# VH-VL binders against C2 domain-containing protein 3 (C2CD3): the designs that were tried, part 5

Target 1, 169 residues: C2 domain-containing protein 3 (C2CD3), of Homo sapiens (Human) (q4ac94r1171to1339)
Amino acid sequence: SSGLLDVGLRYRRSPRTAEGVLAARTVSISVQIIRACGLQAAAKALAEREPALQFSATVGVNASVTTHLSFLPQGEQRRTHPVACSFCPEFSHHVEFTCNLVTQHCSGEACFLAELLEFAEVIFAVYHENTKSASDIISIESCKEYLLGVVKVPTKELLIKRSGITGWY
Short names: E, the ipSAE of ESMFold2; O, the ipSAE of OpenDDE; V2, 0.75 times the mean of E and O plus 0.25 times the DockQ between their complexes.

## First folded at step 1 (VH-VL)

Design c07 (framework fv_sutimlimab; at its last look DockQ between E and O 0.02; V2 from the best seeds 0.00; counts 0 for: pae E 18.8 > 2, placed apart)
Fold by ESMFold2-Fast, scan of step 1:
Structure c07 (fold): chain C 169 residues (1-169), chain A 123 residues (1-123), chain B 109 residues (1-109)
Amino acid sequence: as target 1 above (169 residues)
Amino acid sequence: EVQLVESGGGLVKPGGSLRLSCAASGFTFDSYAMSWVRQAPGKGLEWVATISYSGGSTYYLDSVKGRFTISRDNSKNTLYLQMNSLRAEDTALYYCAKDHYGSGSYFEPFDYWGQGTLVTVSS
Amino acid sequence: QIVLTQSPATLSLSPGERATMSCTASQSVSYSYLHWYQQKPGKAPKLWIYGASNRATGVPSRFSGSGSGTDYTLTISSLQPEDFATYYCQQYDSSPPWTFGQGTKLEIK
């Protein structure tokens, strides 16, 4: 049950103008992916499913992480650069998601962002990117992506914790 | 050991109603979205409805929207599909499928399916 | 809506032969959300390949998936008797409805 990813989430709302109206119709959701650790178990499970990967998995994994807000389209997901040959990669990755204060759910129905955050998640998918080269010969295999694990962080706490949330998940 | 067991299928007349149930075991039911997928005799697979892990969000195939209601009881590890105003086109084997972890995520596909329950709509 | 078209509709082959089948999407799909299912007559579907290229638990190494964007393929390098089944691709990208292809029936002949 111990966390796989060290992450941070922040919610920043536009400040009001002097007239008491919003300066903008958008807010930002900040996502930090600091590091992953303990990928040995995930790599072992992957090698059991993919015997061909056992050779490359012995030196660590080439980890990358995707970030997806469950209420935004898949096309707005973000990805870290891969970190080669490590079971405890450090990403130091920071992204901002600009969200409308009044938006549409995945089904196309309009709703307030606060209502979406009550039931939404930030989804982190951790992948091994297999960029393989054979000794003496250039591999003809293209880069393949293998799922190592998924981390879900509920967004409802962003409505309660003004400073955001941080920690291992 | 994951198990999904559907029940409630049967023969009904057009315009009738039927309630399907799916009893889930072997996993943390309240942490996963659940879906219904149907298959008409001799035809392919068609997604019908999905419900989020908490029951707070539901999604439907356009042709069943307003007639079918997906619901769940997390205290009983049970998924339901209430089918009203049934049509001949709704005749199919209805599968209960374990869906993604959490809400709105697509990272974990339908990794476990029940045996299916047959719904026949005819006069 | 995203429409998935599989070809061929039926593939008649003998054990030991190579099978290749395709799935074409009407618009681009992230490969992470393109999945393949195997269904034998009278049985429920089984997740076979997820995220275009990852074999599900228990799937033999003779199965491989590839592709990106709108074009995806499933290949069986040397057919075994137990491989004769109907294969469905599925997209689970963006928003509902989540759609399946019409299936490719792999039959012995």
Scores: ipSAE 0.000, ipTM 0.500, lowest interface PAE 15.0, mean pLDDT 79
Fold by OpenDDE, look of step 2:
Structure c07 (fold): chain C 169 residues (1-169), chain A 123 residues (1-123), chain B 109 residues (1-109)
Amino acid sequence: as target 1 above (169 residues)
Amino acid sequence: EVQLVESGGGLVKPGGSLRLSCAASGFTFDSYAMSWVRQAPGKGLEWVATISYSGGSTYYLDSVKGRFTISRDNSKNTLYLQMNSLRAEDTALYYCAKDHYGSGSYFEPFDYWGQGTLVTVSS
Amino acid sequence: QIVLTQSPATLSLSPGERATMSCTASQSVSYSYLHWYQQKPGKAPKLWIYGASNRATGVPSRFSGSGSGTDYTLTISSLQPEDFATYYCQQYDSSPPWTFGQGTKLEIK
């Protein structure tokens, strides 16, 4: 009804040569954003509140997806390039997040990545971007970004599934 | 150093209007969403409105929808809050807050705050 | 809307003691979207903890945040005089309104 997002998550140990000894203390969480579907329903729902979206709700949205690992610093958020004019955009996007095996966020105690992953999420947000705007500074509403949906995928299964997590969400 | 300086607050009668401004410096203003958060005297914090980095997207507290308008002039590094049809319950110190992320995502924290400007709505 | 309830409303402790305060959400909040702010009297709030467990720039290591789902905690391992303030939790996890807890006032005993 509000659309689905096809994603893949994998836990990968990938030492980086440039990081020397520190490389052995990091792993990579690979995120694949493959495609979305059913975005028209979401767009139509938004169009009820935003007349400017009526056209896009008919012909297609300009979709992009943000990805964030819940336990990483806020600045680590990634975003796909937008796919124009589609309710079923294919992103074919791949991103890797470098994660420390041991973090020291808790005062005085080491926190292991496994502990974090037990309760963590990968958070995807699908946005529509209004492309009318060459004049953002003079027309405030010309470059609106609209949230079409949010997907949260628990990372706990990465602890047990070597093949990773894949599917529609 | 990031600086946010609010202005425009004052005493106004119910039904009146005020326009708040927030002058920003010390960061790339046009790369971050901005928000207004208010605090009634002796009370807690309440989110009021958020505007995306480009100004293209705005979000409002329900109680202020239709009355308040958040806007920005990126050429002047200034955030605004136009407040119309003011009510007694709008009385508060209004803070300008910088959002942490550039895109105006829903998960952004407010990493910098101004000192606030006081709005008093009283007959 | 998501309601955040903080407990206790007031926490009276002495320097050197451990402080623990809670923030309970009416529904599940992803910890990446749960934040804490410190506010001292007559001053603007300051971002203190972001994403439930990340200390903001300049925040001492004695501060820690934890939690998941509906239950979050801010802990101060050993209180310093400058730590006495009001602490607010805040969620940014869903569509507006984005809400704050009512605050926990940490006062000197």
Scores: ipSAE 0.007, ipTM 0.555, lowest interface PAE 11.1, mean pLDDT 86
Fold by ESMFold2, look of step 2:
Structure c07 (fold): chain C 169 residues (1-169), chain A 123 residues (1-123), chain B 109 residues (1-109)
Amino acid sequence: as target 1 above (169 residues)
Amino acid sequence: EVQLVESGGGLVKPGGSLRLSCAASGFTFDSYAMSWVRQAPGKGLEWVATISYSGGSTYYLDSVKGRFTISRDNSKNTLYLQMNSLRAEDTALYYCAKDHYGSGSYFEPFDYWGQGTLVTVSS
Amino acid sequence: QIVLTQSPATLSLSPGERATMSCTASQSVSYSYLHWYQQKPGKAPKLWIYGASNRATGVPSRFSGSGSGTDYTLTISSLQPEDFATYYCQQYDSSPPWTFGQGTKLEIK
């Protein structure tokens, strides 16, 4: 296998604020990015085609994960900080996406969040950042990121499971 | 405990007007959409109108559009239905129903209902 | 608009028997917006099954719902005296009007 990602998804009503009326018409989709495993195989496979990829085969990769809901703009993407030196990183990262119960479709027509969730996915992208060398630090050079894998988790189960969706993907 | 109590029904002639009220308690009224659903004697259920939590959006059955006006007063926890140009076909028991968008489960549009108030349109 | 047709209109059965009733939509609806209500004479309707298959609070396990697309079914595995009522299906899709079926009256044979 090229890797697995342990995630949790749940559907939460947003807390009311001082402007509470607006909060009553929004919900949160809570995304937990718990941990990954099996990244050694993914890193080795990628290294066969990317000669600039640098990682320690005995220590691990510097992994981070981005996440996005398929019906939200890409600017709503969220990211963990990297976890260094592991092929089985634990992120323990929690992200909330605030969504309106009635949202605008790309065509401009209003629709209910539940119908978007029927066909939507949460998209996770797992990246590695090269370990900086002494020369990289001196040059103040930014590290290149390498895509290790993509995981897509359907959201339709949120329509029927009050406790949410959790597991390895 | 959620309670919905309708009032304002009665006998009215065709072309007449009537205003229904629904007093709500036991939940945060201004956080939920509210609906009117009617049932003609011996017949099934028919959705009539829905109003958003703030009152900013309203929706109507085509046959009542332009004649009925749904409104709410969130400071009084009260839902209203102003019915004008009433017709014999509007004769029904009118229920107040609580909508439920975004409960963290499936959408259960009418999870609580009142007892209904009877509107009879007859000469 | 979406028309919901329930069959049969009347279902006459004895306690202990299995009841099956259907709700057919004129076009495909999401199962998450398909709901069932129970109504006894002189009473307001009660939410019974939501999202095609989930029992509302207090609904006995002998009730089950199923279906997707255009065809939905409500089944009662062993009828009890309190189950004799009229059952309505309802679609609450994103576009009004939000429509009910005409009802299936479950009556004692």
Scores: ipSAE 0.000, ipTM 0.452, lowest interface PAE 18.8, mean pLDDT 78
ESMFold2 (binder alone), look of step 2: mean pLDDT 92; pTM 0.940

Design c08 (framework fv_sutimlimab)
Fold by ESMFold2-Fast, scan of step 1:
Structure c08 (fold): chain C 169 residues (1-169), chain A 122 residues (1-122), chain B 109 residues (1-109)
Amino acid sequence: as target 1 above (169 residues)
Amino acid sequence: EVQLVESGGGLVKPGGSLRLSCAASGFTFDSYAMSWVRQAPGKGLEWVATISYSGGSTYYLDSVKGRFTISRDNSKNTLYLQMNSLRAEDTALYYCAKTYEYSSGWDLFDYWGQGTLVTVSS
Amino acid sequence: QIVLTQSPATLSLSPGERATMSCTASQSVSYSYLHWYQQKPGKAPKLWIYGASNRATGVPSRFSGSGSGTDYTLTISSLQPEDFATYYCQQYDSSPPWTFGQGTKLEIK
C-alpha cells in the first residue's frame, strides 16, 4: 500500500429542494486534503536531484499541495499552506470548486459536467517549498518549489457514490 | 532592528563549566535556526553548534560534542550554550548568529552579536 | 569535512587598486552555499556576499563574487579606505561541520 495523500472528494448540487435541484446552474466539488505521509522516499529522491536541498531532506520537507481539476483552467487551481519540516504533514485543508452546468438540454446532448466527470481527474501535486526567512540584508529571494509527487484521482465515481471518494492515494 | 546580545563569558579553569546566553530581539526568534561561532584571539572563525528553529535538531563540531549543549527558549527569545569540561583550546570570543536553514537553499549567518569572551586558563 | 583554503593570506594594497582573493574547497560545494563575510578589527563579522555572487544589502557595487564547484573568487574593483578588513569564505553545504576559510587580510600598503 502506497499512497501519499489522505483525501476526500464530494459532488454536491445547491440548492437542496427538488425544484431547485432541477433549476441548478452550478454544482460544488468539495475537496479535502487531510494529510500526507511517507514523504521520506520522495525527499530522498529530491535530495539526489537537487543536492542544495540536502539539509531540508534530512529534517523533513516543507510540503504544500496544489489541487487542479483536469477540466478547469490552470488558474483555478488551489494550494494549501506549507507545513514545515515534516515527512507526515497534516493539512486539514478544505476547498470547494463551483462549476457551471449546461442548463439548456437538447435532444441527444448530455449534461456538460457529467460528461466531463466521466473522463476527468483531480490532480494533486505535492511540493517542497522554500519557506523564505526574512532578512534585511538579503535582497534576492528564491521563489522555487520542488515537485515531490503527483496523485491523480478519477472523478467518474463522484456521479454514482453519494458518500463521495475518500482514502489514501 | 535585529539585536543579538551575548553574555556569560569569563575566566574559568580547565575542567570548569560556563553557560553562555544570547538575548535576541528585532525578529521572530522562533522562526529561525541559531548558531554559535567562536574565534580564538588573533585567529579565524570556527563554527561550534547550530539549533533548529523548534529546538528539535542540534549539530555540533566534533571537538565539542559531548561537552557542549546548545539549547533555546523561544518564549524568552534566548539561545544558550552550556559548556562543560572546558579546555585551553576553547578559549575564544563566542558569537551568537542568526541562521537561515530552510529558505531558498541559503544556509548562512545573516546577523551576528558582538561576542562574549571565554578564557580557559589555570 | 570540507576544507576551505583562502589565498593569499595577506594582501597589501593602496586605495584605488583592484583586489582579488580566492577560496578553494577540498571538494565540490554548491555555489548557493558559499558565502563571504567581512570582519574589521574588534568587530563582529558581517555577511558580505551570499550564494557566491549576490551582494548583501548595503554592500557597494565595487564588490563582486564568482565561482562554482571548488573555486571561488572575491574581487574589489577599486579599493576604498573602508574596505580594509579580513574576508572569510564559508560553506554550509550537505553535512556538518560547516567550515570557514582561514581568512584573507586586506591591509593598507
Scores: ipSAE 0.017, ipTM 0.496, lowest interface PAE 6.5, mean pLDDT 80

Design c09 (from c07 with heavy chain H100F G102D S103Y G104V S105W Y106G F107S E108Y F110L; framework fv_sutimlimab)
Fold by ESMFold2-Fast, scan of step 1:
Structure c09 (fold): chain C 169 residues (1-169), chain A 123 residues (1-123), chain B 109 residues (1-109)
Amino acid sequence: as target 1 above (169 residues)
Amino acid sequence: EVQLVESGGGLVKPGGSLRLSCAASGFTFDSYAMSWVRQAPGKGLEWVATISYSGGSTYYLDSVKGRFTISRDNSKNTLYLQMNSLRAEDTALYYCAKDFYDYVWGSYPLDYWGQGTLVTVSS
Amino acid sequence: QIVLTQSPATLSLSPGERATMSCTASQSVSYSYLHWYQQKPGKAPKLWIYGASNRATGVPSRFSGSGSGTDYTLTISSLQPEDFATYYCQQYDSSPPWTFGQGTKLEIK
C-alpha cells in the first residue's frame, strides 16, 4: 500500500493521577513530518488545473506541509519550510502542540481532550510554492502556493498506542 | 480497593420515576468515564448510558433517550441515573461500571462493576 | 448499530476439556476493541479479555482471545471448575451504542 507522507504522532503527558492531571492541565501532541514521496502524480494533476505551471523530472516541486489539528482553530496551524525542486522532499520537521486536558466544545461546556481525540484528525495539506512567476503578466493578486493534496490521520489510536502513530499516509 | 455501590432501586409503576446512585471509592473518580449497564432477570447485559470523566459528554441507548439522564458529581464521587417514564421493559438489575482507561477514551472496556440495584416496573 | 452474535448459546463440557466460543459482529469492529466478560450466577460481570487478546489482571493463562474485524474467539485450553460461567462479548465502534452479545453459558456436562 501507498501513501504520500511519512509522519509520526505522539501524545505526551506526565503522571496519570488526579494530582498530576490537576497540576499539569496540559498535554503535548508531537507531530513529525519526515518526508513526502511520489509527488509526480500530484504535480501532473496540478499542472492540468494550473496550465501556467510546468513540472519536469529535473525541476520537481517546491513542497511545504501545513499541519492542522481538527479541534483547534486554523490560526494554530504549523507549516514546514519549503523543500525546493523535489518530488520526494525530506522535511525532518518536528512541532509540538500544547493542548489543555480540559477544553471547550462549541456549546461552551467543558470536555476532555481525550473525548475530542476519539473523533478528531490531524490534517496535512501539501502545497507547491511557486517562488518565481513564470508568467509575463504580473498580477497584484498573484498566488504563490498551490494545493497538491491532503492527508488525514485519525487521532483515535494516538491515545491507545503509547508508542504513538507512525507510517505512510 | 476499587468499590462501586449502587442504590435507589425499587418497585415503581409504569410511567413512574426513579433515581439511581453509585458511590465510587478506591480510584480517581474524576479521571474515568462511567457507565450504566442493565440486565433483565435471566437475560443478558445491555448498555444503557455512558458519561465522560468531566460530565461534558453523555451517550444513551436509543430506547432510553429522552427518558433517562446520566449525570455525575465529581466532588462527591457519585454517579447518577435519573429514570423517567419507566416501562415494563426497563425492569432489570442496574450495574454501575468504571471505564478501564483513564484519559484514553474510546475503547470502553469496563474493569470494575458494582453489585447492581434492582428496578422493577410493574402494573 | 453493531449486533454481536455469540455461539454456541450453551456449551456443555467437563473439567479438563478445551472450550472454544465465538463472537461475530454484523460490521467490522474498529481497532479490535472487542472485550470479554465473565459472569457467575448472582455476581456482577468481571472484565476478562480486553482489546480482543489481552488478559485482564488475575485472569489465568489458560484463557486466550483472538480475532479481528467481524470474527472473535475466546478459548480455554483446559477447563477448571471455577471457569463455568456465562461469557459476554462487548464491542466499541466509532460511535455509540456500545453493545453486548447475548452470552455463551459454559456449563458442566
Scores: ipSAE 0.000, ipTM 0.479, lowest interface PAE 15.7, mean pLDDT 78

Design c10 (from c07 with heavy chain D99E H100G Y101D G102I S103V G104V S105E Y106P F107A E108A P109F; framework fv_sutimlimab)
Fold by ESMFold2-Fast, scan of step 1:
Structure c10 (fold): chain C 169 residues (1-169), chain A 123 residues (1-123), chain B 109 residues (1-109)
Amino acid sequence: as target 1 above (169 residues)
Amino acid sequence: EVQLVESGGGLVKPGGSLRLSCAASGFTFDSYAMSWVRQAPGKGLEWVATISYSGGSTYYLDSVKGRFTISRDNSKNTLYLQMNSLRAEDTALYYCAKEGDIVVEPAAFFDYWGQGTLVTVSS
Amino acid sequence: QIVLTQSPATLSLSPGERATMSCTASQSVSYSYLHWYQQKPGKAPKLWIYGASNRATGVPSRFSGSGSGTDYTLTISSLQPEDFATYYCQQYDSSPPWTFGQGTKLEIK
């Protein structure tokens, strides 16, 4: 069975590192969000929670996706541009996260990227963006985003596969 | 399935030369550092040489510097060790070894090894 | 050059017993740069533990590695017949040469 997001994850050396592998101190984790599809079910569930929202088969949702690596701060989160009026939006989004091979725990212990990746995940949150202009009278509608779904992809296979992780999740 | 297959070993006289080859398959060869590690009969493991993924950096055991040259051909997925001025002390089984998928700075571990090729230096 | 000394040279035990072997470095080694390999007679070595404590793919949970600085340990909580082999520690610290210990041979009593 197909999932909601067509994604790709790869481990790559940072351009800042020396050519020699033994000299590298940072790596890039590449994240691609190709497309989402099958958002009708998520939109229907959202409409049941938010009765003011109505989604027709011909209109779709205004989707955007945030990417968060579970071991990085929220400030390192990335977001796609929104794609209007679609249940199968094409994002063709690519970002890279620069990660140190060795970092520190709050306890002061050194921690390897390999150790973090073994238990970490990439968290994709899919949102519907509802943007409406305020009325000239009294009712005010602010721009709001509504969660359609969350997709979590374990990073453990990045330790095993140089070609990365690709597929529907 | 990762496979490393060594060849080129044999019997050679002191002062002679041999060229070892390692044919790699089952992984993206041009993305990994590669090494040669040797083991003398009945003895332990000894690191000999390492080459970076592009071939731009090489490292050698002191006793082989100036005599051995590690090289690679990424288009053929092949690692080489050119051994010149061979000595009796170079007699060993020579293993081809692959860098692990996550490299620990500044070092690497060897996640896969070939079965080795025997080099015997004898008069 | 960092010299690694493994002890004991030979460890004779029976299946079901706990095995503990050590690797001592002549100078401090960052734990991230100490690795263990398993080698059976006539076979190539296999990566067993990397970065002092991380099990390689396919290594059973009964194996554990620990240590820091100059003292490192490989432990097998309950020996199985397939665990009898020679184990080598290796250091890959800040400058070459990268060295191996002499090995600990684990054999059936």
Scores: ipSAE 0.000, ipTM 0.466, lowest interface PAE 13.4, mean pLDDT 79

Design c11 (framework fv_sutimlimab)
Fold by ESMFold2-Fast, scan of step 1:
Structure c11 (fold): chain C 169 residues (1-169), chain A 124 residues (1-124), chain B 109 residues (1-109)
Amino acid sequence: as target 1 above (169 residues)
Amino acid sequence: EVQLVESGGGLVKPGGSLRLSCAASGFTFDSYAMSWVRQAPGKGLEWVATISYSGGSTYYLDSVKGRFTISRDNSKNTLYLQMNSLRAEDTALYYCARDTYYDILTGSEWFDPWGQGTLVTVSS
Amino acid sequence: QIVLTQSPATLSLSPGERATMSCTASQSVSYSYLHWYQQKPGKAPKLWIYGASNRATGVPSRFSGSGSGTDYTLTISSLQPEDFATYYCQQYDSSPPWTFGQGTKLEIK
């Protein structure tokens, strides 16, 4: 169908401290995760290979979404709070990534952010999580996340659309 | 073509005053910050002053603060440097230079183009 | 104030040789704000490399810039007669004063 995740992406120039002559070296990439839908179909498909998901595939998943910018380190990824027992969770999640206008390529060489955004993407991973009480901290090591889906949104349109990118992906 | 043409340089005695002008053509002058950069004979480059695209903000080298005033007339595409209380150490070729304004796509500011320069000699 | 120190002050080489010159900043500078200018005697400086590594329009491919933080380098892979000039590094990082290095004079051996 039309998509798993309703998202919004927008770039925002950091404020200048003086009119046109003192440059702020950063831009903010705004990511909104509004909602997900179609998670029951995803859960049931995965439950064919993962018996542990059978109950969640019938009653509701505990969904959370990670956001990863392809040109930033894995450690910079963000995660929503989980939404319990729902196949169409509403996250209303907003996060900002502060990016230097000149950043390092994988090889360590300097390049402009605009060059990276032409070929980059925002990667969303939707997981089902098992939540446990705080007293179960010791057993957290055995807790497994189940990947329900991955959504990739190209960033090249952030260079040309002032209003940003929005819609189902 | 993009051009910057300086004028107003000359010989002046210590304590005197001089006004430099820079005529800009071939680009949207009111969209760029502008700077003055000087070079003493046989020496390197030294930034002197910068003015924002609207003229609302000005910045100066500490040794010229209170003595020099940078200004612009966007209706005439002209940049100015009013130099008062001139000292022998101010003797230099004065260049007008365009600053590329900060832009998300470029991520930087630099000086391009430069004018030919106008010589200021402060001597008795 | 960020002080830029260029080395060597003078570099004497022959056409066809590789030239390497450095610019060291007294504190970290974003590479997007580190630029190089070429100046020939009696002429105005020309933007040569901007943002540490990007060649300005008309600059031959034999020129390359690199570096980050406090250490920056300009390299000419095979010197041509027209390359003999003085090269200045410059920083335009965040707040004035914007400063230039003292220059590296590239001269014919």
Scores: ipSAE 0.000, ipTM 0.459, lowest interface PAE 14.7, mean pLDDT 79

Design c12 (framework fv_sutimlimab)
Fold by ESMFold2-Fast, scan of step 1:
Structure c12 (fold): chain C 169 residues (1-169), chain A 122 residues (1-122), chain B 109 residues (1-109)
Amino acid sequence: as target 1 above (169 residues)
Amino acid sequence: EVQLVESGGGLVKPGGSLRLSCAASGFTFDSYAMSWVRQAPGKGLEWVATISYSGGSTYYLDSVKGRFTISRDNSKNTLYLQMNSLRAEDTALYYCAKSPDYGGNFEYFDYWGQGTLVTVSS
Amino acid sequence: QIVLTQSPATLSLSPGERATMSCTASQSVSYSYLHWYQQKPGKAPKLWIYGASNRATGVPSRFSGSGSGTDYTLTISSLQPEDFATYYCQQYDSSPPWTFGQGTKLEIK
């Protein structure tokens, strides 16, 4: 098998009796970020690309994962806590995106979940989180994230697999 | 429990118009996508149009675009198909069909009505 | 658009025999989004198999669906009198329209 991230995806609906008609049409996309592995190559590439970063690519990275549903605004992204000094971090992180189908519009029209999921992706961005450092009294490097890789998982299969999808991507 | 009853079919001349209706019961109509699927006498099934649960999105077979309009009235649990500029090739049994997913999925059709016959003849 | 071709067009068999029919797509169907319907003369179609292999509610275990990509099959392990009908496949892929095959008519020999 190959792949950078071990993830699980599932969709579910809110209970039909919750809060009335609009709540009954709400669906949740459940995302599990289980672990990443094989971050050595990405860490080495980052160290070569950013030599001023001054971290040791032989020890590990402080990895975090940002999850973005392609049809939701960037402000609805979710992020894991970083896992320190590892090339195979275990996140065991669960995030749930709640989508209100009535309020999801494009060009003034309501969008179906099927329309959204048919062409959508869950986008995982894996970052190294660098701690704040002081270069001197004039220049201070703030807490900054450096991209290690991006994984895109199509959501179309969620429409026919009640148990969801899982695996390395 | 789920019941779909079509009406409005009949004999019409080429270039004429008809409006089909589908009365739905036994499910929360305003939460499901609905479709029209037709079948010419002795022929197979052909998807015609789909409308989202809210009516905000519509999809059509290329040969009926600009001539047919799918719509719904969620307050009356009724689906419609307005058919204009009818052609002989539109002659078929027209079925009302329901999508399976509460709130949005329209990938297949879990319940069908009995159909209403539209005959376009000179 | 994806064109579905079913074969054979007509399948003449006796009760107790095994029936196998195929549905071939002109392009790969993503995620096995291929469904089967049963239609008896004078009646509306009924959902029979969805997502290539899942039996709809009330469908007997003698029916099985399989396949992926461009090639799909519907199999009836031992025909019963009530199984004689026309079977249609249908796909939903990345872009509308949703299309049906031309049907396989299963008739008594």
Scores: ipSAE 0.005, ipTM 0.478, lowest interface PAE 15.6, mean pLDDT 79

